VH-VL binders against Probable DNA replication complex GINS protein PSF1 (gins1). Designs and how they scored, part 21

Target 1, 191 residues: Probable DNA replication complex GINS protein PSF1 (gins1), of Dictyostelium discoideum (Social amoeba) (q54hr6)
Amino acid sequence: MFTKTAIELIKELRGTDSIPHYNDTSIKATIDEMIALYEDLIKTITEHKEQKKEPFYLQHAITFHNSINRDKRCILAYLNERLNRIKEYRWSSGQSLLPDQLKERLSQNEIQFFSEYDKILTEYNSKVGLDLTIDPQPPKELYIEVRVIKELGEVVLNSGCTVNLNLNTTHFLKRSDITNLVKNGSLEHII
Short names: E, the ipSAE of ESMFold2; O, the ipSAE of OpenDDE; V2, 0.75 times the mean of E and O plus 0.25 times the DockQ between their complexes.

## First folded at step 9 (VH-VL; framework fv_namilumab)

Design g1 (from f5 with light chain S53Y; at its last fold request DockQ between E and O 0.42; V2 from the best seeds 0.69)
Fold by ESMFold2, fold request of step 11:
Structure g1 (fold): chain C 191 residues (1-191), chain A 123 residues (1-123), chain B 107 residues (1-107)
Amino acid sequence: as target 1 above (191 residues)
Amino acid sequence: QVQLVQSGAEVKKPGASVKVSCKAFGYTFTGYYMHWVRQAPGQGLEWVGWIYPNSGGTKYAQKFQGRVTMTRDTSISTAYMELSRLRSDDTAVYYCARQADSYRSSGFYFDYWGQGTMVTVSS
Amino acid sequence: DIQMTQSPSSVSASVGDRVTIACRASQSISNYLNWYQQRPGKAPQLLIYAASYLQSGVPSRFSGSGSGTDFTLTINSLQPEDFATYYCQQYYSYPYTFGGGTKLEIK
């Protein structure tokens, strides 16, 4: 069955809340499959060029085409999701450096991407005079809207007020009061 | 729910080997790095290394390179640490510890620990 | 290897006191530092990760701060259950290393 390796690549990534090791083996296998399918597609087309040929050649060509497209979409989705997780790590960590273990999981291109992303974020922070990723006392009082995704019950805020953070409720709270709860996944920032 | 259960205490002579097991419950064993950390009596903590059960890949502290072997059996969700050519200064409690990490929280930390296995090396 | 130096090595304090424990790395580790609490005869338990974030279930009287080489753990309003040894641990670079520990005794 075509595209099995590509689909399993996506499933591996979606099955974890981490950035897993870059799966070079499965990517290469999927690319090899795409090349073989493309060669079969071209062979089918060139050997049966005439429009009046029996329709089963067209069905084979459509199957090859659809399989190539699915493999391509799976690889692009895999790579793009990994880049999104690398960007989110830069935000959540607030740091310009990667720990050794995470560095080992990334491809060379992904390490370079992190470096360029860090440069962009650092330049932006410099221009606004604020490090948007450093907590827990921001220079100004900002409120954000959050949804409770883990039951927290009664929480006492720095202001001395008590708030009930019940599962699936939404609240408009100071970022400084709840930054670690958003970062650890107990609250979800609503954009 | 999450629990790490280690094998029982061991008494060994210098030059022998010891193999400590760590059985995982309540989570997907292959999805988390497993670390080994030791603590000599009355002393602090020392990192030995990790195994990633999915691949079987390992990383060891240089101090233990050549003497330690970490393995796993994914069918029974169990990690192992074997330390060879034991010396008296290997006397310690050996802990297994699960690493949690998430790109959303940025932390790489040991969220669950085994109960520890005392390994005593004496003549 | 990155050496982690904790101070003080021990503290004796009363319930209600504020206690501060310092941890210094021999080189910059960004914020890649954890704090663990170890009660006598038990395995360590995580208190704080990434220098300043409290683990779920950790009382808010615990706080951490610092980045680079200098880090602190602060316990406000010390409670009897806080009797334990506290360790910092860096995870920036292999080998992962721990501080020497700070034993907290409550009078």
Scores: ipSAE 0.694, ipTM 0.880, lowest interface PAE 1.1, mean pLDDT 86
Fold by OpenDDE, fold request of step 11:
Structure g1 (fold): chain C 191 residues (1-191), chain A 123 residues (1-123), chain B 107 residues (1-107)
Amino acid sequence: as target 1 above (191 residues)
Amino acid sequence: QVQLVQSGAEVKKPGASVKVSCKAFGYTFTGYYMHWVRQAPGQGLEWVGWIYPNSGGTKYAQKFQGRVTMTRDTSISTAYMELSRLRSDDTAVYYCARQADSYRSSGFYFDYWGQGTMVTVSS
Amino acid sequence: DIQMTQSPSSVSASVGDRVTIACRASQSISNYLNWYQQRPGKAPQLLIYAASYLQSGVPSRFSGSGSGTDFTLTINSLQPEDFATYYCQQYYSYPYTFGGGTKLEIK
């Protein structure tokens, strides 16, 4: 009977590997339900005190209370999951700007959150002198051995060195020069 | 296997309307944006708009605003694009295309396309 | 609207050649760019998404690079089936826009 909207809200989010449109309608509906349930709860408690009919009054009160809490948990779970996905997007995309389609999927608060999160991450990257969105793991060695899995031909690296990255060839290169190539799947780190 | 199957070719008079269908197979229809892209003969690709089948929400290019209507029937996993007040310059192959994206990547891309529907507008 | 300009509009090459196609955006679109291949009489097919990621099933001879305004599609060692028209497409801002296309013809 209760919390159906909130449950569906969670299900919808779980059913996609994307960041769907913020469902303000369902959020508001859930909040409205919570408000209504709270009113019923207060009424039930009041009537219980007046009528001293403990069995069914208390049962109803418990039901209302639990339903409110369930709604609350669902909403919080929904919001938290969305924020986590937004954070993940920032890391995975490596971009500070949102495309329009994604922006329109987010609430204003979420857009602001993204902006603030972006600033924090950007600042952090600057401090450490790395783009952690390329490789979030701390470098263990200056040079790494990599295999070319996409034919690139002659490539000029950031260091200014030129290297021929042909398919299935292996190279021992400076990590900082090839992080982007590893990220985009052109090179594979050989352990 | 994901597949988009579009309706057959259409021949219309100027001022008429055309409704092209795109039936989706092999995936959860409601979970992916469906885009429409057209291509005039010998020309490039032009984005028309998208529909999100789960909600029915749409986004149209301004060029087509007021003249295009995108709908869907989730029960049969079919998207529709209706273009009204047809003009000769609406003659094109119209494609439906599924958009895939993930919060784990930065890509919003059309990974599957219909075979296209030729719409000819001639007097 | 963001204008996407491809260059060249056409290019002739031979099997085995290396071909580079450029795509320029009128404003920065970060890495929000896709590359599509369209063979004659066929629907476009995705090659590269997010500027540099190869779509599953696409041969490794295809690669994409770039960010901001300048992007490049590279085809290493052209195969007969690669002779087609290639389009870049931005999805940073509405409306989504495509480049004018680059027709790759056999020499």
Scores: ipSAE 0.859, ipTM 0.963, lowest interface PAE 0.5, mean pLDDT 92
ESMFold2, look of step 9: ipSAE 0.634; ipTM 0.861
ESMFold2 (binder alone), look of step 9: mean pLDDT 93; pTM 0.940
OpenDDE, look of step 9: ipSAE 0.848; ipTM 0.959
ESMFold2, look of step 10: ipSAE 0.669; ipTM 0.873
ESMFold2 (binder alone), look of step 10: mean pLDDT 93; pTM 0.943
OpenDDE, look of step 10: ipSAE 0.850; ipTM 0.959
ESMFold2, fold request of step 11: ipSAE 0.680, 0.636; ipTM 0.878, 0.858
ESMFold2 (binder alone), fold request of step 11: mean pLDDT 93, 93, 93; pTM 0.940, 0.945, 0.946
OpenDDE, fold request of step 11: ipSAE 0.858, 0.856; ipTM 0.962, 0.962

Design g2 (from f5 with light chain A50Y; at its last look DockQ between E and O 0.39; V2 from the best seeds 0.65)
Fold by OpenDDE, look of step 9:
Structure g2 (fold): chain C 191 residues (1-191), chain A 123 residues (1-123), chain B 107 residues (1-107)
Amino acid sequence: as target 1 above (191 residues)
Amino acid sequence: QVQLVQSGAEVKKPGASVKVSCKAFGYTFTGYYMHWVRQAPGQGLEWVGWIYPNSGGTKYAQKFQGRVTMTRDTSISTAYMELSRLRSDDTAVYYCARQADSYRSSGFYFDYWGQGTMVTVSS
Amino acid sequence: DIQMTQSPSSVSASVGDRVTIACRASQSISNYLNWYQQRPGKAPQLLIYYASSLQSGVPSRFSGSGSGTDFTLTINSLQPEDFATYYCQQYYSYPYTFGGGTKLEIK
């Protein structure tokens, strides 16, 4: 079946919460399929003009056209999702430096993208005089409702208050006390 | 429940080879890097390398290049580390460790470890 | 290679004490540092990842701080089960390297 490689490419990415190795092999294979399909489609259109109204002709043309478009959409979706994860990493990490293992997972274009994105973010932070990677959302309320997504047990907050942060429990806490816990993924804000 | 179970203790002579296994339970084996770390008696931890089970790709510390081979059998969720041309200073407990990471947490860490395999090299 | 230096190599403390362990990298590793605890005869266990993130299930008396080259593991109100050896580990660059370890002994 057509677009199998492209579909597997998407499934691979969806199956992980990480940034996996850039799959150049599957990308190239998908492109090769698209080219082959296109060549066949063009051949069909040019050599069988007298059969344009025949059901099999139309089915063939539509199937190949749709398959090419599907491959295209899958590749674009794959690339877009990877870039989104790279951007998210820059925000979540707050760092301009990538560890070697992450760098080796990225394509050259993605490395360049990260560098450029980093520069933009760094420049913006400098202009506003803030590090937005610490808290990307402006504080609207002094206290916020949060859910514990990592078991922490009894915790003494900056305010000196002690709270039991058990998994899946919800709490109404002062934002300044839990900023770090939210950033490191221990707590999530409930809107 | 995630669990890594390693093969039993080994006693080898200098120049021989040893192959340690690490069977993974409770998670998708192919989706996580598997690292090997060793610890000589009374000493600290030393990173040996990693294998990515999905592709079979490996990365070894330079110190072990040419002597270590990491493999995996995805059908039984098992990773292997083979160390050849053994020397007395290769005597250590060898651990397999699963690496977890997320683009949201920014951390690459060993969250689960095997129980360790003691490899003794003696004449 | 990035060298990781822990200090002290050993420390004696009592239950209820506050203990601080330092880890220094030979070059900047940003926040790409983990802390592990190893009890005698056992495999290491993850305590802190990404310099300051507490691993799920680890008591809140453990905390990590620092960035760049200097990092600190702090144990507040030491418990009997905390007497073990602690290791820092960098994953900024290959090869991954561990500190020499800090053995926490009962006074």
Scores: ipSAE 0.860, ipTM 0.962, lowest interface PAE 0.5, mean pLDDT 92
Fold by ESMFold2, look of step 9:
Structure g2 (fold): chain C 191 residues (1-191), chain A 123 residues (1-123), chain B 107 residues (1-107)
Amino acid sequence: as target 1 above (191 residues)
Amino acid sequence: QVQLVQSGAEVKKPGASVKVSCKAFGYTFTGYYMHWVRQAPGQGLEWVGWIYPNSGGTKYAQKFQGRVTMTRDTSISTAYMELSRLRSDDTAVYYCARQADSYRSSGFYFDYWGQGTMVTVSS
Amino acid sequence: DIQMTQSPSSVSASVGDRVTIACRASQSISNYLNWYQQRPGKAPQLLIYYASSLQSGVPSRFSGSGSGTDFTLTINSLQPEDFATYYCQQYYSYPYTFGGGTKLEIK
């Protein structure tokens, strides 16, 4: 019966085109499973430290590690996909208000995320003088978020704009302007 | 094609109960909220509540709380609404309606309706 | 509860006319409003969702507008099949509520 809980989280999202009710029960169960696997891994390492070079010990350690990471990735994928749907709802609605039925489906943290996301969009729209949510889809297909991996300093983009690309800073840039910088490893697409 | 088929008309006395069924065809029954909406003769529409067939969770309008029970049987894709302690002002056509919603459209709306079930409450 | 007030309660019109139906909410509902058409003896059918989005298969002569508290449904070239009762419905806050309806009759 182990690990079916993490799979059920993914199935819930794939089975609907909506934002389903936050599955707190399954998340808690998956976290409990991860904790139990971590405890077993620690016991295995502690009790068999003299055998750490044996092939079977390495296989068991890798198996526990992969199981924990699988559950972690499932939870993160679930939460991230829900956040993407919440962002897309804000874009499609063009409104800063959530109807009661949708609010009931969201966790407290997700409601807070919506509030912060709405604040960011509203502040950006006022600075640009446009309502970016008029487009029914986020502009991520044309613009992408990137992190500077190599210090580039002041760079003139293909569009003629100048941007300061300092190490470890994050930028929202047109994909066509920075495709070669991502390809050569100077920028990392965050997605 | 999506279709909702409701049970037949009912005649009841005050104080009785009625249970209306709504059988769903042509879609994944558990994936959509099912609403109940009623309409008294010659009058407007009134929301009764919803059930989410996947979980069995319900929400009722406050005026029906304590008198209405919504259930479902997922093995036969059927939703039920039971209204108890009937009064003459419960005489209405009762509709089931599927809620469409998508994070892409922001719409929460009733895209498919059953044919309606007339419930008559008379002494 | 959010009261939805429709105006007028009935309209007499001829084929080809332009008809406008108003719907007012007792408090802001953003754009969380739908319009339904109900022909005599039939279940309601969705026309417009999210204040102004036309449902698939609905003729383009129907349009919706408005936001906040004041909404309108417009029929630009009335057809014989459009003689029906029209309802607005809010889904912002529970309980979901409908307007009282506007009966569109042939002159």
Scores: ipSAE 0.622, ipTM 0.861, lowest interface PAE 1.4, mean pLDDT 84
ESMFold2 (binder alone), look of step 9: mean pLDDT 92; pTM 0.937

Design g3 (from f5 with light chain N31D; at its last look DockQ between E and O 0.45; V2 from the best seeds 0.67)
Fold by OpenDDE, look of step 9:
Structure g3 (fold): chain C 191 residues (1-191), chain A 123 residues (1-123), chain B 107 residues (1-107)
Amino acid sequence: as target 1 above (191 residues)
Amino acid sequence: QVQLVQSGAEVKKPGASVKVSCKAFGYTFTGYYMHWVRQAPGQGLEWVGWIYPNSGGTKYAQKFQGRVTMTRDTSISTAYMELSRLRSDDTAVYYCARQADSYRSSGFYFDYWGQGTMVTVSS
Amino acid sequence: DIQMTQSPSSVSASVGDRVTIACRASQSISDYLNWYQQRPGKAPQLLIYAASSLQSGVPSRFSGSGSGTDFTLTINSLQPEDFATYYCQQYYSYPYTFGGGTKLEIK
C-alpha cells in the first residue's frame, strides 16, 4: 500500500520520548514514491482522456492524488514534530551546546535551526534580563511559597540563610535561592 | 521491571577473542542505546562504546577501534560485545548499560546496568 | 578527550556527616554530567543526571550541583549504605569519560 514508509516514519518518532536519528532514507523513499505516483497520475490523465468519466479512471486518479498528499502531510508532520522536540530540548535543557550524541541524530538543517533558535532565545533573555529556561512563567514576585516534595533537611541557600526543608513543609523563600531546587523537583511552587 | 543479564565469566589467553552477551528484559530493546563500560580490577570505569539496536549503528572509543565489535539480536533482545586480540590489560569486568534520554531533559544517563562479566586474560 | 578529575580520591567520614565530592572537567561540558554510586562487587548505579537531577528512587540526601567545568556531589547526612565509590561521567563529547572515582570510607 501507498504511504507505508511515511507512516512508519511517524510511528518511529512517536514511539520514543527522545530525538531519534534523522531518517533520511525513509524520507527519500517517501519522496521517490511521491514522484512515482505523480508520474503515473500524469500518464493516466494524458493517455486516457476519453475515459475521464469512467469510475475506474476517477478512482485511480483520486487515489494517487490523495496518496501523494498523504505522503506530503506525513513528511511535514515528521519534520515539524522533530523541530518541536528540538525547541523543547533547548528550553528544558537551558543549554546552548548540544552533546555529540544529539548532534549526530540531527540533520544539518536541524542543527542550523537549533543554532538560530538558540540565538533568538539568548537574545530575548538578554533583553528582558531573565533566563526564561529556568522559569517559563514571568516572575511577579521576589519571594514565592514552596512546598518541600523531597526531604532535604538543613540547607544553606545562596543568600547564606539556612533553612530546614523537611518533607511536606511549606516555606516562603526568595525565588533566586530556590530556582535549582524547584527545577530538580525538590520543591513545588504553591500558587 | 527492567533488567540486564550478562553472560558468565571468561578466561582467555592473549591474542584470543571474547564475546560477552547482554540480554535485556522489561523494556523495548530496540528503543534504547546499549553501552558497554569496563572496569579493570581496582580501577575506574572506562567507556567502550554503544550500539543502537534498532539500526545496528555503533560508536566505539578510539582506543578500541579495530578490536571491538558490538552487535545485537533484536529477536531475543540481546546485545553482544566482542573484543579481539586480547591483552593482559583487557582484564576487567565488562558491563552493559542502558542509556535513557528525553527531549524534555538534557540527561543521557545509564539508568540500568548488567551484573557485569569478568574477563580474565592470562598466559 | 575530556578529562574528568575527581577530588578527593578517598574520604573518611562518619554516619550523619555531610560529604562533598568534586568533579572537574578539562573543558566546559555544560550540565552534561552524571553521578554514579558503586558498592563493592556491584555494578554502578545512577544517582544524579544532568548535573543536578535526582534519579527516581535515590534518597533526597543526595544532590548535585555545578555547570561548565566544576561539579559537586553532596550527601547531606551520610548513611551506612552510602559508603561506596562515586564516579562522575560526562556525555558532552565522545568518548564518554569517567572521573577517577572517590572512595567514601567509614571513619
Scores: ipSAE 0.846, ipTM 0.957, lowest interface PAE 0.5, mean pLDDT 92
Fold by ESMFold2, look of step 9:
Structure g3 (fold): chain C 191 residues (1-191), chain A 123 residues (1-123), chain B 107 residues (1-107)
Amino acid sequence: as target 1 above (191 residues)
Amino acid sequence: QVQLVQSGAEVKKPGASVKVSCKAFGYTFTGYYMHWVRQAPGQGLEWVGWIYPNSGGTKYAQKFQGRVTMTRDTSISTAYMELSRLRSDDTAVYYCARQADSYRSSGFYFDYWGQGTMVTVSS
Amino acid sequence: DIQMTQSPSSVSASVGDRVTIACRASQSISDYLNWYQQRPGKAPQLLIYAASSLQSGVPSRFSGSGSGTDFTLTINSLQPEDFATYYCQQYYSYPYTFGGGTKLEIK
């Protein structure tokens, strides 16, 4: 109830397959709500010290506590999902540079995170060698789940296997076989 | 399906203004950048700028800064481009174009275009 | 501004030919480069994004390559429907800029 602004942060991410603009305004509003709830709780406790076991007080305090925790978790979920999308962008693009439009969508901390993440991946690739240049995906993600966005019908994969990629069906396929199809929008990676 | 429908051709005198509309169908209008690109007769393509309908934020190419205004009405899924103090070299077809992008793809590209609006500036 | 230079400005070719179109940026744009096809009287259509990624529904005879400043679009086994004007476009830095275009004509 109290956390409508925090819920809107999560809905923003659910509503797009892009990296939306960092919502500094809604984050600040959610933090302000948490502070106001905390101040009201402290005031209530202080003014009714000996009455704090009354059923009304206990229900009131529990409600405020749960609302504060929910706001905290919503903000953390929002920030974590944005970081996951930034990491996935680095993998999909393979590039150490961000175009101007994407930079404008990120917070300063998120830009710094990308830079550090890129440095780590670049150093790792140089030390591990050519294996990563042939298949830039992490070993644990050799196969990915995809949804067919554009009707493709029967497709022969690089491995020589055939698969029927009908619209709106889902498949578990080797990433290297379908990289171009994901990049061109025919398939959508499902987390 | 996705479609962008622009307003009709315009004939204007030098010094006047023109406002071109672009109505979006078949997708969530507020979720995609809308770009404007022009093409003078027999010439190449020139980027004018974009509007992000969700926020109303804009970015213009510097040569148009001060003469172009991009707006939108989200209730009717329509973007607008207004160009003022028209000159003869503003004669062109003006396209609106939707930008596609995803964090799973490095591409930022125009996947759907309007039919174009011819703007002719002559005395 | 990043200037995009295409060459040649026009090319005449026969069905079945292999055609290569070059695009050069005045500074590095990584791989943030699109290729568009424009048929006469029509709006442009995307062929390739991110320098080398083929758009869905585009025939496999089209391919793109390059990074940094030098990019190419290649059409293998030219078909009658491929006569059009081709534009490269960078999206790394504002303002977004297009090449001057390459008109592909039938001999």
Scores: ipSAE 0.653, ipTM 0.873, lowest interface PAE 1.2, mean pLDDT 85
ESMFold2 (binder alone), look of step 9: mean pLDDT 92; pTM 0.939

Design g4 (from f5 with light chain S30D; at its last look DockQ between E and O 0.22; V2 from the best seeds 0.00; counts 0 for: placed apart)
Fold by OpenDDE, look of step 9:
Order: sequence, then C-alpha cells, then structure tokens
Structure g4 (fold): chain C 191 residues (1-191), chain A 123 residues (1-123), chain B 107 residues (1-107)
Amino acid sequence: as target 1 above (191 residues)
Amino acid sequence: QVQLVQSGAEVKKPGASVKVSCKAFGYTFTGYYMHWVRQAPGQGLEWVGWIYPNSGGTKYAQKFQGRVTMTRDTSISTAYMELSRLRSDDTAVYYCARQADSYRSSGFYFDYWGQGTMVTVSS
Amino acid sequence: DIQMTQSPSSVSASVGDRVTIACRASQSIDNYLNWYQQRPGKAPQLLIYAASSLQSGVPSRFSGSGSGTDFTLTINSLQPEDFATYYCQQYYSYPYTFGGGTKLEIK
C-alpha cells in the first residue's frame, strides 16, 4: 500500500528517545513513490479526459493525490522532529561540538543546521551575558517541592541529610541538593 | 528489568578463536547499541567496539580491526563477539554493555552490563 | 586517540571522608565523560554521565564536575560500600577510551 515506507520512517523515529541514524534510504524511497504516483496521476488525467466524471477515475485521482500529500507530510514531520531533537540536544548538552557517534547519525544538512543553531544560541547567550543552557529558569526559592519519579531509595544528599526517595513520594528539599536529580529525571518539580 | 547474560568462561590456545554471547532481557534489543569492553587481569577497561542490532552496523577499535567480528541474532536478542588469532594478551574478562542515550540527556553511557566472560589464552 | 589520565591511581580514605578523583583528557572532550564504579569481581556500574549528571539510583553523595579537559568525581561522605575502583570514560571521539582507574581503599 501507499505511504507504507513513510509511515515506517515516522514509527522508527517515534520508537526511540535518541536521534537515530538519518534514514536516507526510506526518504529516497518515499520520494520515488511520490514521483511514480504523480506520473501515474498525470497520465490518468491526460489519457482519460472523457471519463473525468466516472467514479473509478475520480477515486483513482483522489487516492493518488492524497497519497502524495501524505508522503510529503510524513517526510516533513520526520525532518521536523529530527531538527527539534537536534535543537533540544544543543540545549541539554550545552556544548557546541557533536560527539562522533551523534555526528555519524546526522545528515550533512542536519550537521550544518546544528552549527548554525549553535551560533545563534551562542550569540544570544553573549548578548544577555548568560549561559542559558546551564539554568534556563532562574531559581526563585531555595527549597522546592519535588515528586520522586524514579525509585532511588535511601539517599544521602550533598548537605549530609539522608532522605528516602521512594517512588511517588513528595519531598520539600533544598534546590542545590536535588538539581542533578531533577535534571536526570529522577525527581519532578511540583509547581 | 533489564539484564544482560553472557556465556561462560573460555580457555583457548594462541591462534584460536573465541565467540562470546550476550543475551539481552527486559528491553527492546534492537533499539540500543551494544558495546563490548574488556579488562585484562588487574588492569583497566578497554573499549572493543559496538554493534547496532537493528541494522547490524558495527564499529571496532582500530586495535581489533581484522580480528574482531560482532554479530547479533535479533530473534533471540543475543549479541556475539568473536575474536580470532588469539594471543596471550587477549586474556581478559569481556563485558557486553548496553548504551543508552537521549537527546534530552545528551549522554551516551553504558547503563547495564553483563556479568563478564573470562577468556584465557594460554599455550 | 584521546588519552584519559586519572589521578591518583590509588587513594586511602576513611568512612565519612570527602574523596576527590581527577580525570584529564589529552584534548577537549566538552562534557562527554562518564564515571563508573567497579567493585571487586563485579562489572562496572554507571555513576555519572555527561560529566555531571547523576545516574538514577546512585546516591547524591556522588557528584561530577568539569568540562573540556579536566574532570572531577567527588564523594562527599564516603560509605563502606564506596570502596572500589573508579573509571572515567570519554565518548567524544572514537575510539572510546577509559582512564587508568582509581582504587579507593579503606584507611
């Protein structure tokens, strides 16, 4: 069926929390399908002008047109999601360079995009006189209420205090003691 | 629960080959890079290479190029490392390790390890 | 290849002590560094990733810092179970490389 490759392409991306290898093969296959569908559609329209009102003709034309558009939307969605993840990586890492393993997963265009995005972010940080990748939200209070999202058990905090961070429990703790735990997703800030 | 279970200890002669297996449990095997790291007795850790189970793609350290072959059987969630032309200095505990990474955490790290397989090369 | 140098190679400390282990890269690796703990006869276990991110389940007394070429693992209040060997590992470039390890022994 039509758009199968494009759908699988999206599913592949959705199935991981990382940035997988750019799937050039599936992209090209999808484009080839679009071209084939378009050529067939044009042929149909040109050769069967007298049957324009026939149900089968209309269904064929509509199906092919919609399939082409679906492929286009899938490719754009795939590319957009990858770029969003690349942007998020730049923010989360705080670094201007890509490690080799990540670089080899990206297309040349994506590598260029990362470089340009890095420049923009670096320039912005310079203008405001801050590194926003360290703490995008300035702390408002010394202590914060947090919920345990991952079971940690008994934990000795940097302050020397011992707390039991059991799953789904809520705690009021010093921000400086739990910043790392919040960052790695073990704790969730309760607003 | 994520778990990596490796095959048992091996004793080989110089020039022989050894194939170590690593069976993965508790996660989607094809979605994570599997690394191999070895440790000679009383020594540090040495990276051997990785395999990406979904595609079968591999990357080896230059030191092992031509001697190491990493494969996988996705049907049984098992990774294999074969090392040929064994030498005495290949004597080590070999570990498989799952690599986790997220675009949100920006880290590539080995979050789960096998129990290790001792490979002894002696005449 | 990027060489990772740990210091000291061994350190003796007592329960409750603050311990600091250094790791230096031969070139900049940004924050692409992990810390592992290995107990005798056991496989390594992840402590810190991305230089300063604490792995889930690891006590908060462990912390990592640094960027570029110089990194530090700190144990604020040493516990009996912390006596082990610690390794830093870079993943900035191939091949991935480990430090020589730091053995933490009881004083």
Scores: ipSAE 0.845, ipTM 0.956, lowest interface PAE 0.5, mean pLDDT 92
Fold by ESMFold2, look of step 9:
Structure g4 (fold): chain C 191 residues (1-191), chain A 123 residues (1-123), chain B 107 residues (1-107)
Amino acid sequence: as target 1 above (191 residues)
Amino acid sequence: QVQLVQSGAEVKKPGASVKVSCKAFGYTFTGYYMHWVRQAPGQGLEWVGWIYPNSGGTKYAQKFQGRVTMTRDTSISTAYMELSRLRSDDTAVYYCARQADSYRSSGFYFDYWGQGTMVTVSS
Amino acid sequence: DIQMTQSPSSVSASVGDRVTIACRASQSIDNYLNWYQQRPGKAPQLLIYAASSLQSGVPSRFSGSGSGTDFTLTINSLQPEDFATYYCQQYYSYPYTFGGGTKLEIK
């Protein structure tokens, strides 16, 4: 009957490919509507105990009951879809951390759900000896941060590309490309 | 198509304020975070903050907290950034940028940028 | 704040070369890293999000890799339009921060 707020929760999700802010206000309003409808239903039945078989009062009670069910279904659909999106995010990211912006969109219960879901996936990956979401890139070569002590100008790397190593600049370079320059004092390793 | 059009260049004296506008076209303005990013001449990019036009909620980098105010007018799909108590190191190009995100990817990124607004602070 | 260090600050390369640009975060940011390209006088454009995911419309010669603190952008078989400045950017934690940039020059 009066399920407009609950329907708008579903429309919010359908209108976006993201996880929108948890709509605590609309959920609370919908639950308050359900409670009010339930109280009206009980009052109607109580006031007309001997009239329970009358078609008008029975139809009225059925209408209240159906409105309550619609609100319930909408809230459950909203919450379940949000949880599905949180699970899909964990799978897509492959990561155990939530970025700040996403975290502030979630309820505390949803943050806890992510943490528990992450524990399940991490434990499974450990027992099987693989991470199902890891990019299979080769191990990266060690990079170190260096400061240019001696003006070197253009330096040719192993890839055949050149870089400009100007005096007093700092760079994050592959160790194997610059080992001799560090050893001869042209570059200083910054710890 | 999605487009962000910013207001024109500004020249200001130290201590003044500047308000840059960013008008959005081709998408539902209230559905996307709008960020502001600046770039001093010959230098890199610096995040200033965002506004969520639906709620008007904002987040500012601490460096700008107390000097920056981001607002919007949803009736004309326009975001604003106002920076007060200007000093010479505020001289930069100021970009607005729309954030895209999806739960099917872990990406939160700036998919469309305005053309930039040069703000020059000089005596 | 999470500091993003890019290396090298500039690199000279020829058309057809393979170039690798490095980016290091001051703490783990998992894979919450973007790469942007900026041509002179223009706004930045997204190339890579989530460390390794290629934005639609970006040529496949661009690729990203890394997780945690160390990330790389690789450009295979450079084209004339690839000579620009490249920035990494983390979006794990506020404030969002960019690397200092790597200028890729022809020759």
Scores: ipSAE 0.613, ipTM 0.850, lowest interface PAE 1.4, mean pLDDT 85
ESMFold2 (binder alone), look of step 9: mean pLDDT 93; pTM 0.940

